# Designs tried in a protein design chat: VH-VL binders against q9lj97. Part 38

Target 1, 262 residues: q9lj97
Amino acid sequence: MSQEEQPKRPQEPVTYGDVFEVSGELADKPIAPEDANMMQAAETRVFGHTQKGGAAAVMQSAATANKRGGFVHPGDTTDLAAERGVTVAQTDVPGARVTTEFVGGQVVGQYVEPRPVATAAAMEAEVVGLSLQSAITIGEALEATVQTAGNKPVDQSDAAAIQAAEVRACGTNVIAPGGIAASAQSAANHNATIDRDEDKIKLIDVLAGATGKLAADKAVTRQDAEGVVSAELRNNPNLSTHPGGVAASITAAARLNERADI
Key: E = the ipSAE of ESMFold2; O = the ipSAE of OpenDDE; V2 = 0.75 times the mean of E and O plus 0.25 times the DockQ between their complexes.

## First folded at step 20 (VH-VL)

Design k2 (framework fv_masavibart; at its last look DockQ between E and O 0.01; V2 from the best seeds 0.00; counts 0 for: pae E 19.8 > 2, placed apart)
Fold by OpenDDE, look of step 20:
Structure k2 (fold): chain C 262 residues (1-262), chain A 118 residues (1-118), chain B 110 residues (1-110)
Amino acid sequence: as target 1 above (262 residues)
Amino acid sequence: QVQLVESGGGVVQPGRSLRLSCAASGFTFSSYYMYWVRQAPGKGLEWVAFISYDGRNKYYADSVKGRFTISRDNSKNTLYLQMNSLRTEDTAVYYCARQGSYWYFDLWGQGTLVTVSS
Amino acid sequence: QSALTQPASVSGSPGQSITISCTGTSSDVGGYDYVSWYQQHPGKAPKLMIYDVSDRPSGVSNRFSGSKSGNTASLTISGLQSEDEADYYCSSYTSSSTLVFGGGTKLTVL
């Protein structure tokens, strides 16, 4: 580099919040080399390779930048990553395999792979060459959220998203007493009075068995996803959707359904 | 003028304590990572201690761990090295150094001599 | 055991070009792209001459250049002058989470 083109020292390190949709203490933590290495290892264990453009790659780039800036040192790890782990987990949901990447318990990446629903009927259909891929329903997508964000405390954005999902599933704007939407709203209100996250009501408490809790259900459409996303965004001060959250799950389902129709 | 000025060196007996200071001027001290580097007479350069810009992170060479403490007062633009339980092998010129944009020292003080002798 | 190995001494005549090597062990070097070089005259503080393998700070003569091949970094001084007589230290980003120095090289101008 020419003397005139010498890069200036970065004023701030690249933090998790800069590259991922994370919150709390983690968001302010500089990404450390060992964090990236742990993610790389985790991805490799699960996928057999690191994902192009995935969390590991992003973290490596960030860590490299931080090293160049002198914000982190070789061997450094984030306390949250060290304490809570860096993990990649796969969960099979109806019609898909969902892979979720976590740092310190927060989602930093999510991948959805379409999979044939091995229903007894689908097994018979496979024998006849008819892949009857059943469309993913709103209820199923909500249940799938438990796998990716089940331990997330329910907040107002979640409640709004769940309500939007229920309305679209049932075709009515009336919130049923004892329904998922009502439960979610109650949870969100309750959680607002609780200081400790461990004492808060979680999404798993609300969305477990969602297919059975809905008065009606339907295949997820793009319009449904857009409605749910909009609801979540309007009720999130950050104007973002939670990775692996309700809106994300519904969106993933919509995309899968669209692909199945092609 | 951008500079670092060390002070506090001198002759001390083994087991004694000494506190070094490094006064920074001409730049935003609080924006830089700082180091102490020492050089024994006729020997090479040795890294001693590191402190982050906000003082939250500190690292030490194994040779001084448990005995030396690096600190900084950004309001005074001053870096410190508290040296306890001094040993003869700690005899050296002690430099304060500024970490540049990347992994190098772009600014050095003139150094202060610490002599530990019985 | 120094993480970075330098020759103890090198010599050259005025006008010649000399090279000082700095070799790191794979286990000790955290990044081969972060090699810096310092010049130190007797009784003086070190002066940064090269950073990031080949970048030169403002005010440093273009006679000084840096390069690397594998795990060996090199400082080249062209057109050797009497004022270049000094100790030269390489430094690198190491796995020990520090900037470590080589053992130093004494350059004598004959």
Scores: ipSAE 0.019, ipTM 0.521, lowest interface PAE 5.7, mean pLDDT 86
Fold by ESMFold2, look of step 20:
Structure k2 (fold): chain C 262 residues (1-262), chain A 118 residues (1-118), chain B 110 residues (1-110)
Amino acid sequence: as target 1 above (262 residues)
Amino acid sequence: QVQLVESGGGVVQPGRSLRLSCAASGFTFSSYYMYWVRQAPGKGLEWVAFISYDGRNKYYADSVKGRFTISRDNSKNTLYLQMNSLRTEDTAVYYCARQGSYWYFDLWGQGTLVTVSS
Amino acid sequence: QSALTQPASVSGSPGQSITISCTGTSSDVGGYDYVSWYQQHPGKAPKLMIYDVSDRPSGVSNRFSGSKSGNTASLTISGLQSEDEADYYCSSYTSSSTLVFGGGTKLTVL
């Protein structure tokens, strides 16, 4: 049951970047015991219990190793987790429920469960320990994907999600010739002809500067997240979204914006 | 009345094909995920195929993958199972089942018997 | 294929309580709260008795209850009656986004 049974003492800290596809300052932060406790509380708030295989279990294992190595102390919390919180949120889309897990404003996991559309009740994410002063825009959420999945090769599901986001940001279903959706589709098509991932065009190549590339922008709404998640799902034969990917970032922004309104 | 009614079962030789239908009534069929579940004589339940509410996602048990095709016509409130290359091991009562809010079946049809024998 | 282990049969006398077990793994019963139970009389379709481990649909007697501990789910029938004689199947969601059934348990009312 516990990873604490192992006698190994690590010679360097286990960071968020070692365990999750995160970026920026968070990637270099040792996973702290209170961060793990906050994720467990967030999972319990959303699911009624902790989830096996969820982010809380992964964080607890890493925090235990860091305590044994002397890199953190009981009760330690990273600055980013303390400021922006640790949360688990759910959103309902046609035919699926999407669960997104966050640390410090970055997505550390996203999972999809199929469900009937007629019986789906909207579930609002309840974010613990995070408060935003202004609404997050679609452009900003797309740029956040660079931080969480920038090194991922662009595929067709990414291109579909980006297109859904751009048309919602601009308020029309007409694709701008120089827009990010056009770039993402070209990248996905190009990548289908490339064998080595190192040679593929990555999400950072398409999404960097997304706020400045959009013809217009708007605050992310729940409806926007539903549309983007649906696009990513329908264009992935595995019925899943990429953890930290485009749908994850848009969903996270929508949930944060809803909390700020209340 | 809320119900599911299967049809199209019968006796068929190995290697042949058969198409099952399931007529739904009394509920909004297009809002539900649907399954085919089978039960060999004297044996337990085995899920066979799944289809999402809009027909765009389909999953199959390994035992039927590549031979069976699930489909739906939401304008006719009907679920289908096309069974090709039938084997004697496919002999079973085939049930049409409606998924509830999460991972359970809240409505079942009466079943239709498929017998595959020489 | 039976991924969940149930006893092949159980028996009880009218008025007694009986329990049917359903044992899986951390990838199904232990990892998710999506266990359901079905009653099937001979020649009839299955009927949902319990969903989401312990929830009872409208119209199902409160003599039927469900629970889970670790990798094992349980169906308990109290106040056993002759009409309870049937086959009982458990089912669980799995980490492969599919459903699995138990092998079934024949309940005999003596």
Scores: ipSAE 0.000, ipTM 0.378, lowest interface PAE 19.8, mean pLDDT 79
ESMFold2 (binder alone), look of step 20: mean pLDDT 93; pTM 0.943

Design k3 (framework fv_masavibart; at its last fold request DockQ between E and O 0.38; V2 from the best seeds 0.00; counts 0 for: pae E 7.4 > 2)
Fold by OpenDDE, fold request of step 21:
Parts: structure tokens; C-alpha cells; sequence
Structure k3 (fold): chain C 262 residues (1-262), chain A 118 residues (1-118), chain B 110 residues (1-110)
């Protein structure tokens, strides 16, 4: 009678890194019940309900497991979640609504909902000079990154991605002095000398107003996205793209443009 | 050696304050929830306070809430219990205990006696 | 009142087997899944004897065993020895994950 090895109960907590593509300190933190509750509340606020299979659900499951294992206690929250918040944000881009979920400033979920270019939104966008009919540009995608990863300290992978994006936007391999790529690289270099993340230059500092900072701009293509992704990956020791980061944003834009047959 | 060593106990008058310390050794202190558990003379075990890994989350028994403060210094591998407004009913041996997985205490200190007497 | 009820005392002769019960309140459905037992000799700290209902830490004699049926956990000590004379406490967590201790059982070896 094979002593059915009782499945070895997990001896370690479910961490954010186990379930989400997060990095840094957050990745090693056990998912706490209050964090999950905060996400649930945030989702509910934004969507009117908790998303099936969404971050909140995942977090709740993890937190439950962690409680069972005694790795977290009821009422627990992580420092990062408590300090930086758990948020769900929606951003409207031409042709789509992007919803991003954050824990402690890191993206843990992203949803893109195509929005029919309602004539009225087109009119409002026309009034705002944003022709809804226009393909998402690289500049716009970069700016959108501010919404999803604006508080991320700029690192080498970001800088590389931004550089790749700029090159593709401008059609030149020459990094313009004072351009976004140069700024990003400078930021990355600077940040490497700083220990505290709070003191580091963030993506928002670099990518804010990206459309205006680019010498030229173009609609994002799949090829552009691939290039940017490749750049980010090559410069990330983890060989991963940052969720909601530059490469992710460009990729999302490319997908949207493809769907729009633009 | 994996151990917890309490200190700081003594005799105090009601209303006074006392600070207990628990020195941890032989394990990664920051990976464990830590408890203070007390035992009044001739009585059973009563949990007093619990603190999470990095000290963010703290919970207290109702009997000590508002009077006691649990804290930890992971750099020193030390757990603390600040006891204010001590009462005679706080008289007990105070143990620090490490919570293991699945809600058991696998490591206890030797305890430190706190006597609150007029 | 301790959420876990233990007999105040149990006794046995050397070589006998004794059982100490630990009963949770029936109102806590889903609680008490993780029961631990502690031995405490006079003037000493509690020592973990059983965790997770029936698991023994390293160094604990196989004479100690744990079981659970419903809301009642049991510590069985077989081959009772004089050194087993001590107080025994059960511990668990409620369905709300509140730590609870039993009132303790004094074991006397006759």
C-alpha cells in the first residue's frame, strides 16, 4: 500500500513574484490579505465587479493560501501596498481603453478593451485635435507608459527600450542630444549610483510629453514593437519585459493598430 | 544554535513601564512571525502580541491593547515588548516564540519573569 | 474561557498509554485545522511536541502521537515515563485565524 506521500504542504508563501511579473522587493513579498482586499476594492470601483481571473482574484487565492500556511495573518498588508497603494487605473487611448492594475507601483495586470471609435469621442478627440482615426504613434505609446509605469525608476532596460523606440520613430540611429533616449540613458546611469529608489529618476520624468520630444513620430507597427521588446530584453538581466513598461506599451499599441487595420 | 533568549524582566510597581527583549540566534529572524506569549503563575499560556516579518503588522491581545507595543529590529535579531501602564494581572513569565509554518510555535525562549507588585 | 478545552488533569502509570483531549468549540466551522501540542515542565518553557495534528518535530519521542476527530484533537503518550510528567497545552487557530491555547492538562505519572 503505497503510503501516498501526502502532498508536501507548501513550506513557503505565495509571493507576488510567484503570480505576477513583478520585480524588486515586491516580488519576494508574500501576498497579504489586505493587499488582495485593496485590489478587489479597486477593481470593483473601476469595473463594478471583480475581474474573473484578474489580479484581485489571484491575490485573494494567494492570500488565502498564505493564511492557511500561516505565512500571513488576517489583516496583514505589505509595506509596499500600504505605502504606495493598490490601484486600478484606466486610460483611454485612441481606439481602446487600457486598464492597469498596480500593487506598490508595479503593474500586476493590464487589460485592453477595444472601444469603438464612437463618433462622439471622435468629435471630442477632434476637438482636442486628436483624430481618433489615427494610429497610435510611438510617442503616444511612450506617453502611455507614464500611466502604467511612470513611477518606475529608469533602468538600463528602459533606456534601451526607449532608445529603440526613438530610433524607430525617427528612422535614424543617431541619438539626438537631449532627446528621450539620451535622457533615459542619463537617467539610467544616474539611477545606478543611487541606492534609494525614491531618489531615482522615474519613467515619468523621461517620458512625459514624449510626443513632443520626438523629432519624428510614426504609427506603431509590429516590427517596431518587436524591436523595442528585443532591446528591453537584451538589457534586462532577467530577460523579461516590464509589465506596463515601454516595450509593453509599444506592443499594446502595435496590436491596437493592427486591429484597427491601420 | 537556534535559540531565543528573553531579557528585561523584573519587579515593577503598577503603572510603571518595562521593556522586554528577545534575542534570536541561529536562524533568519526576519523570516518569521514572532510572538510574545505570557504565563501567569500557575496559569495557562496566553498570547500577548504578534509581529510580522518586517514589523509592519502588529496584533495584540485585548488585555494588553493600548498598553503594550511589540516591535522588532531585524538588524539586531531582536524582538521587543514595551509594556506600559503595567498592572498586577500582567505578572507572568513572558516568552518569545517563533511561529512556524501552519501556525505552531517551534521555538520558545526560556522566558523572563515580570512581576508587577505594589 | 479558552477556546480549546482540555481536561485539567490526567494520570497514568508507567508503561501505560494516556490520551489528552483538546476540544474546540463547535461553532467554529473550519477552525482548528492545525493543532499543536506543547509540553511544559515546571519552570521551563513550552516545548513543541506535535504540530499539524500529528506531526512530530525532530527529537520528539515517537511515544507522542497526535490525532484529530472532528473538533477534538488528542495527544496520546504511549509507554508513559516519569519524565512525561508535565503540563500539556494544545494550541490552534480559529476559523478567523485567532491563536488559541487550551487550558492545559497536568499529567501525573503515578
Amino acid sequence: as target 1 above (262 residues)
Amino acid sequence: QVQLVESGGGVVQPGRSLRLSCAASGFTFSRYYMYWVRQAPGKGLEWVAVISYEGRNKYYADSVKGRFTISRDNSKNTLYLQMNSLRTEDTAVYYCARQGSYWYFDLWGQGTLVTVSS
Amino acid sequence: QSALTQPASVSGSPGQSITISCTGTSSDVGGYDYVSWYQQHPGKAPKLMIYDVSDRPSGVSNRFSGSKSGNTASLTISGLQSEDEADYYCSSYTSSYTLVFGGGTKLTVL
Scores: ipSAE 0.878, ipTM 0.958, lowest interface PAE 0.5, mean pLDDT 90
Fold by ESMFold2, look of step 20:
Structure k3 (fold): chain C 262 residues (1-262), chain A 118 residues (1-118), chain B 110 residues (1-110)
Amino acid sequence: as target 1 above (262 residues)
Amino acid sequence: QVQLVESGGGVVQPGRSLRLSCAASGFTFSRYYMYWVRQAPGKGLEWVAVISYEGRNKYYADSVKGRFTISRDNSKNTLYLQMNSLRTEDTAVYYCARQGSYWYFDLWGQGTLVTVSS
Amino acid sequence: QSALTQPASVSGSPGQSITISCTGTSSDVGGYDYVSWYQQHPGKAPKLMIYDVSDRPSGVSNRFSGSKSGNTASLTISGLQSEDEADYYCSSYTSSYTLVFGGGTKLTVL
């Protein structure tokens, strides 16, 4: 029989790495049916509905194909989803709400919803000739990381990402004493000697109030996001970015700023 | 060479426990669903239990639910079957089997005999 | 979870062709192309002979062929030889998301 005359069947498992930009152990895992159900439930809890073309829909389609092919069974859950969870987190930044979806601690989806900034202030600024800021700044994106990863212990990759962000925000390669980068590096060094995560310094401890702690600030550009992502990647033992971390927040802000330019 | 080797079979009294092992070699063990399939003397093949790639998802035939536990250690390339509360009806040759890319068993061990006799 | 029905025994002479049937339902053999056949000599492990209805793994003689029509799969052995004397089991995927075996067929040669 020719293969054109037989019912099409999945030839190989659809893995997380096939459909999402993830790395490490998760990238090779077949997408499991219960992982998809967990994401659907998490999206419904946060959005009130499933997101068309979102992570849950992609996972459901992949899981169905994997069930048909015998690569997974209907009740299967991956270890990483079961142990580290499937979560949906929202980060509010000026002008937008960024929703980040995680499987096993890695980002599998991000959604940007515009939200209004005060329009009365815009009318007053036009009267006096001021240009209202519609773009998200580096400081604001750093503060948004508190919402998505505030309880994460600070590590060397976080410190590198924060330093890259501060250097870009301030336009100088000289690190200010008592700045956010200095605090993050001190926290990472301290945490390397601490056994219990509860006793470690967290991202919230460094990033809360970031806009007030930066000597200068600027709108996030695509180039800024690429620089921050590069710094986080180079300093992560797994050569990946942290889900909902500094690079993720800067990237989301850059994406929002670019959509405003369409 | 690609193979599966069962061990741990023997003669036990009803109500006792026994643990079977299956050593895998020559292939990436962690990429496959693994089964235990048994065959009572003079009878046909019956699947007993199945376990997913990372060992979290486990399924059992009704005849063994609550008494048998399948597990795996991917770092040692080994499949296990813990058989508790054994009955004379559990007397069988127990095979470990690898599910292929689709819905078939492409690799079988030689089996280990479990005899439950009072 | 579906019962697959095989004849209890079948016999043939050397050189003949024989066919072993495996009858299920639309929930297994009829609904999917995931039928496999296993040969088992006394005291030995089963050996995969046919998978996906009609495919042969490497090292299996082309004297063994598989097919299906409706709810019935068939294993055909041509040029029957004395070493073909064994038990033969079919297996199928089911709509209950598991594999199930047939009851087995004893093939006697001569």
Scores: ipSAE 0.128, ipTM 0.573, lowest interface PAE 5.4, mean pLDDT 82
ESMFold2 (binder alone), look of step 20: mean pLDDT 92; pTM 0.931
OpenDDE, look of step 20: ipSAE 0.850; ipTM 0.943
ESMFold2, fold request of step 21: ipSAE 0.006, 0.012, 0.056; ipTM 0.452, 0.458, 0.536
ESMFold2 (binder alone), fold request of step 21: mean pLDDT 93, 94, 93; pTM 0.936, 0.948, 0.937
OpenDDE, fold request of step 21: ipSAE 0.876, 0.848; ipTM 0.957, 0.938

Design k4 (framework fv_traxivitug; at its last look DockQ between E and O 0.34; V2 from the best seeds 0.00; counts 0 for: pae E 5.8 > 2)
Fold by OpenDDE, look of step 20:
Structure k4 (fold): chain C 262 residues (1-262), chain A 118 residues (1-118), chain B 107 residues (1-107)
Amino acid sequence: as target 1 above (262 residues)
Amino acid sequence: QVQLVESGGTLVQPGGSLRLSCAASGFTFSSYYMYWVRQAPGKGLEWVAVISYDGRNKYYVDSVRGRFTISRDNAKNSLFLQMNSLRPEDTAVYFCARQGSYWYFDLWGQGTLVTVSS
Amino acid sequence: QSVLTQPPSVSVAPGKTARITCGGDNIGSDYVHWYQQKPGQAPILVVYDDSDRPSGIPERFSGSNSGNTATLTISRVEAGDEADYYCQVWDSSSDHVFGGGTKVTVL
């Protein structure tokens, strides 16, 4: 009778991989109470409050369940969270502010807030009372990826996504020698031969200055985003997109452009 | 055979130090929270210290905090309790215990007696 | 701080039923665990999570928990059941808490 009156306890711990799109060692780690607290503090510092449905809230729920299950103890912290930190960072990109939440260097949350692009044209439009918002381009979205996933080693899924983005930007299926797609593929191939992540080529090495590296550029559309997402998924064994990665950035840009009716 | 075997309990003077050991066998030691639980002569059971799977997180009962240190060597399937600044009230049989699936102790050693006396 | 109260002793005749109570404020909302300890031996888990029984523990051992009282029941008591019995709970605010123990004497 008493058991019927008590909440059921989980039989397995809630891990980071259960609730977030994370990989590696972190994915198998039970979410600990102090990890959640650190995220809560970080969110509060950046936003002034915890985000509803955000990473902190999710982590708190998971940690509570884990505590109830005896999988973690009050005050426990994950080694990865403790060593590499739990952080919330904001980056301004053309047309948006991107807030990214990290646990142990991996993205666990991302928020995009539209912001007016301060262009000379926009300044003139503001004087005229016209809100001229420039659409975010594929090149700009790729560059923005550096801010959220710049230190990620380039893999085949990244290369595929970048290639898809370039194709969409340029309107050609031909991979240009020396282009971003070619560079990304080369990087991915190279990285496959390297054991240590610190020695691998990173997205920042490929995507920095992406707007200038594309032969042509265009405003990101939903169709573009879908194409890039599809490319990334097909080339990811996990059948997922990397949070804050190429597909995510392009998708965010598309959504922003749609909201701006551009 | 699944078992815990404590050792190191002896007579020590007040203010002295002692290190207890617990050898685990028959199970994946690194997958369990491990505890020290003590029992003073003729008294009940008292939780003393706990250490997480990887040894990162440690917790103590208030009366031993700052004096006792729990540690583990997963490679050697060993649990330790470094006891410093020992007091007569620390006199007890010290048990090594394994946390079960939840918040109970499903495996105990036979204990080792620590006597603190002048 | 959670305090668990047990009777100091319970006497029971062979073949009869012993009941050991563990009292605590709203203990029915917590999972209670029970340990048997014979003289000079380590405690043995005999009931966990109010009423679950570890492998190897006889069916004679059962537990219940409601309101302010948890109970360990030992049916068809045998001489070998003579021991000290401890209830235990875990609370995030109080950590692990043991009862004072009950000595069961088989007459």
Scores: ipSAE 0.605, ipTM 0.858, lowest interface PAE 1.0, mean pLDDT 90
Fold by ESMFold2, look of step 20:
Structure k4 (fold): chain C 262 residues (1-262), chain A 118 residues (1-118), chain B 107 residues (1-107)
Amino acid sequence: as target 1 above (262 residues)
Amino acid sequence: QVQLVESGGTLVQPGGSLRLSCAASGFTFSSYYMYWVRQAPGKGLEWVAVISYDGRNKYYVDSVRGRFTISRDNAKNSLFLQMNSLRPEDTAVYFCARQGSYWYFDLWGQGTLVTVSS
Amino acid sequence: QSVLTQPPSVSVAPGKTARITCGGDNIGSDYVHWYQQKPGQAPILVVYDDSDRPSGIPERFSGSNSGNTATLTISRVEAGDEADYYCQVWDSSSDHVFGGGTKVTVL
């Protein structure tokens, strides 16, 4: 939280019991770098990204501190993670998807998210951590906007476009608290009170890591692009879209998906 | 009384094999990462291999990977280095070293000389 | 940090102060450790974490580290301090990196 980057070197190893509600032998084990890599891979397979503030991020931070303190070597695994595994499993219940994360057979994280609108094939692939669709997703298209318009100050048309995209990705008509649309709306409201563009919140500040910030994601369709374009147009005083902006990136992704027959 | 004592260094021909041993005493051997560190005659220090507390994790400098194998027997307080396919550039004094908690070596053995020459 | 540079030698009169430098790009962001090695002997740790001394090492041995230079300082040098001195850091890619060594001669 401090503005100066002064990594603290730990005086004792950070164990699983220090950061998770676990017991027994695992609680005393230092979190090792390969354990963290295994969780990162498991989360990426299931979510398409690591979860911000989730188990993989916590394990990576702890493993990095342990490595800096000399308590573990780069590439180390614990026996429990190596033998019993590191897994992420999803279970569907009415109205929600429950994600449970395990190290050595013990729960290190559990997360309940609203049930996404997904095909049966996509749901089956997600249970085993596979992505059935290799097409460009809404989250990926939003991240691509960082490359093409990342330094653009966030305005109301951007916030509307991002909201339309997130609603379509997650399959709900309700803006999620703490989601990308909420962040974009807040940024647009903030920027309306700021005179100098260099002091404004930019698209990169909202859209960087968009795939990791979405509760659910889907391949971009032509219908998705039309909805996002409509939202951007209606909320721009000039009744136009921004070159390289949110609607442009979503539209490009939809076109690429159509050409790939995905 | 707290000490590391290496043995097994001798003259060997290129392509030959040799096993080094290190006997630990006066401390809880199983609580430490252990290293082999070498020093060519008249030259500086180079780490060679490392092994974790329980022997599960092993690492090697690139020049010896695939040829050398580090191992330990915690019941006998012993560290080993199996050296295969020896080359003249492996000629060095080989030290057994105990790693402290902050990436330094707080205990060294006396070393054992390995000479690889025809 | 993959290379550490030390002067090959330092000469010092008995009772005076020896300063051995260890150069590396931004070495001040690393923790530097120092070893003494007498002829035919194993190294021994004399300073760790830039400036800390192991038990049994006289307070005449001290260290500092900032910017691009770490320094081992031996005050009130004795004949028994004549040895090679190595600096060392740990690097995630190269593991233990040692300097080339500095021969301290007490004249």
Scores: ipSAE 0.078, ipTM 0.514, lowest interface PAE 5.8, mean pLDDT 82
ESMFold2 (binder alone), look of step 20: mean pLDDT 92; pTM 0.927

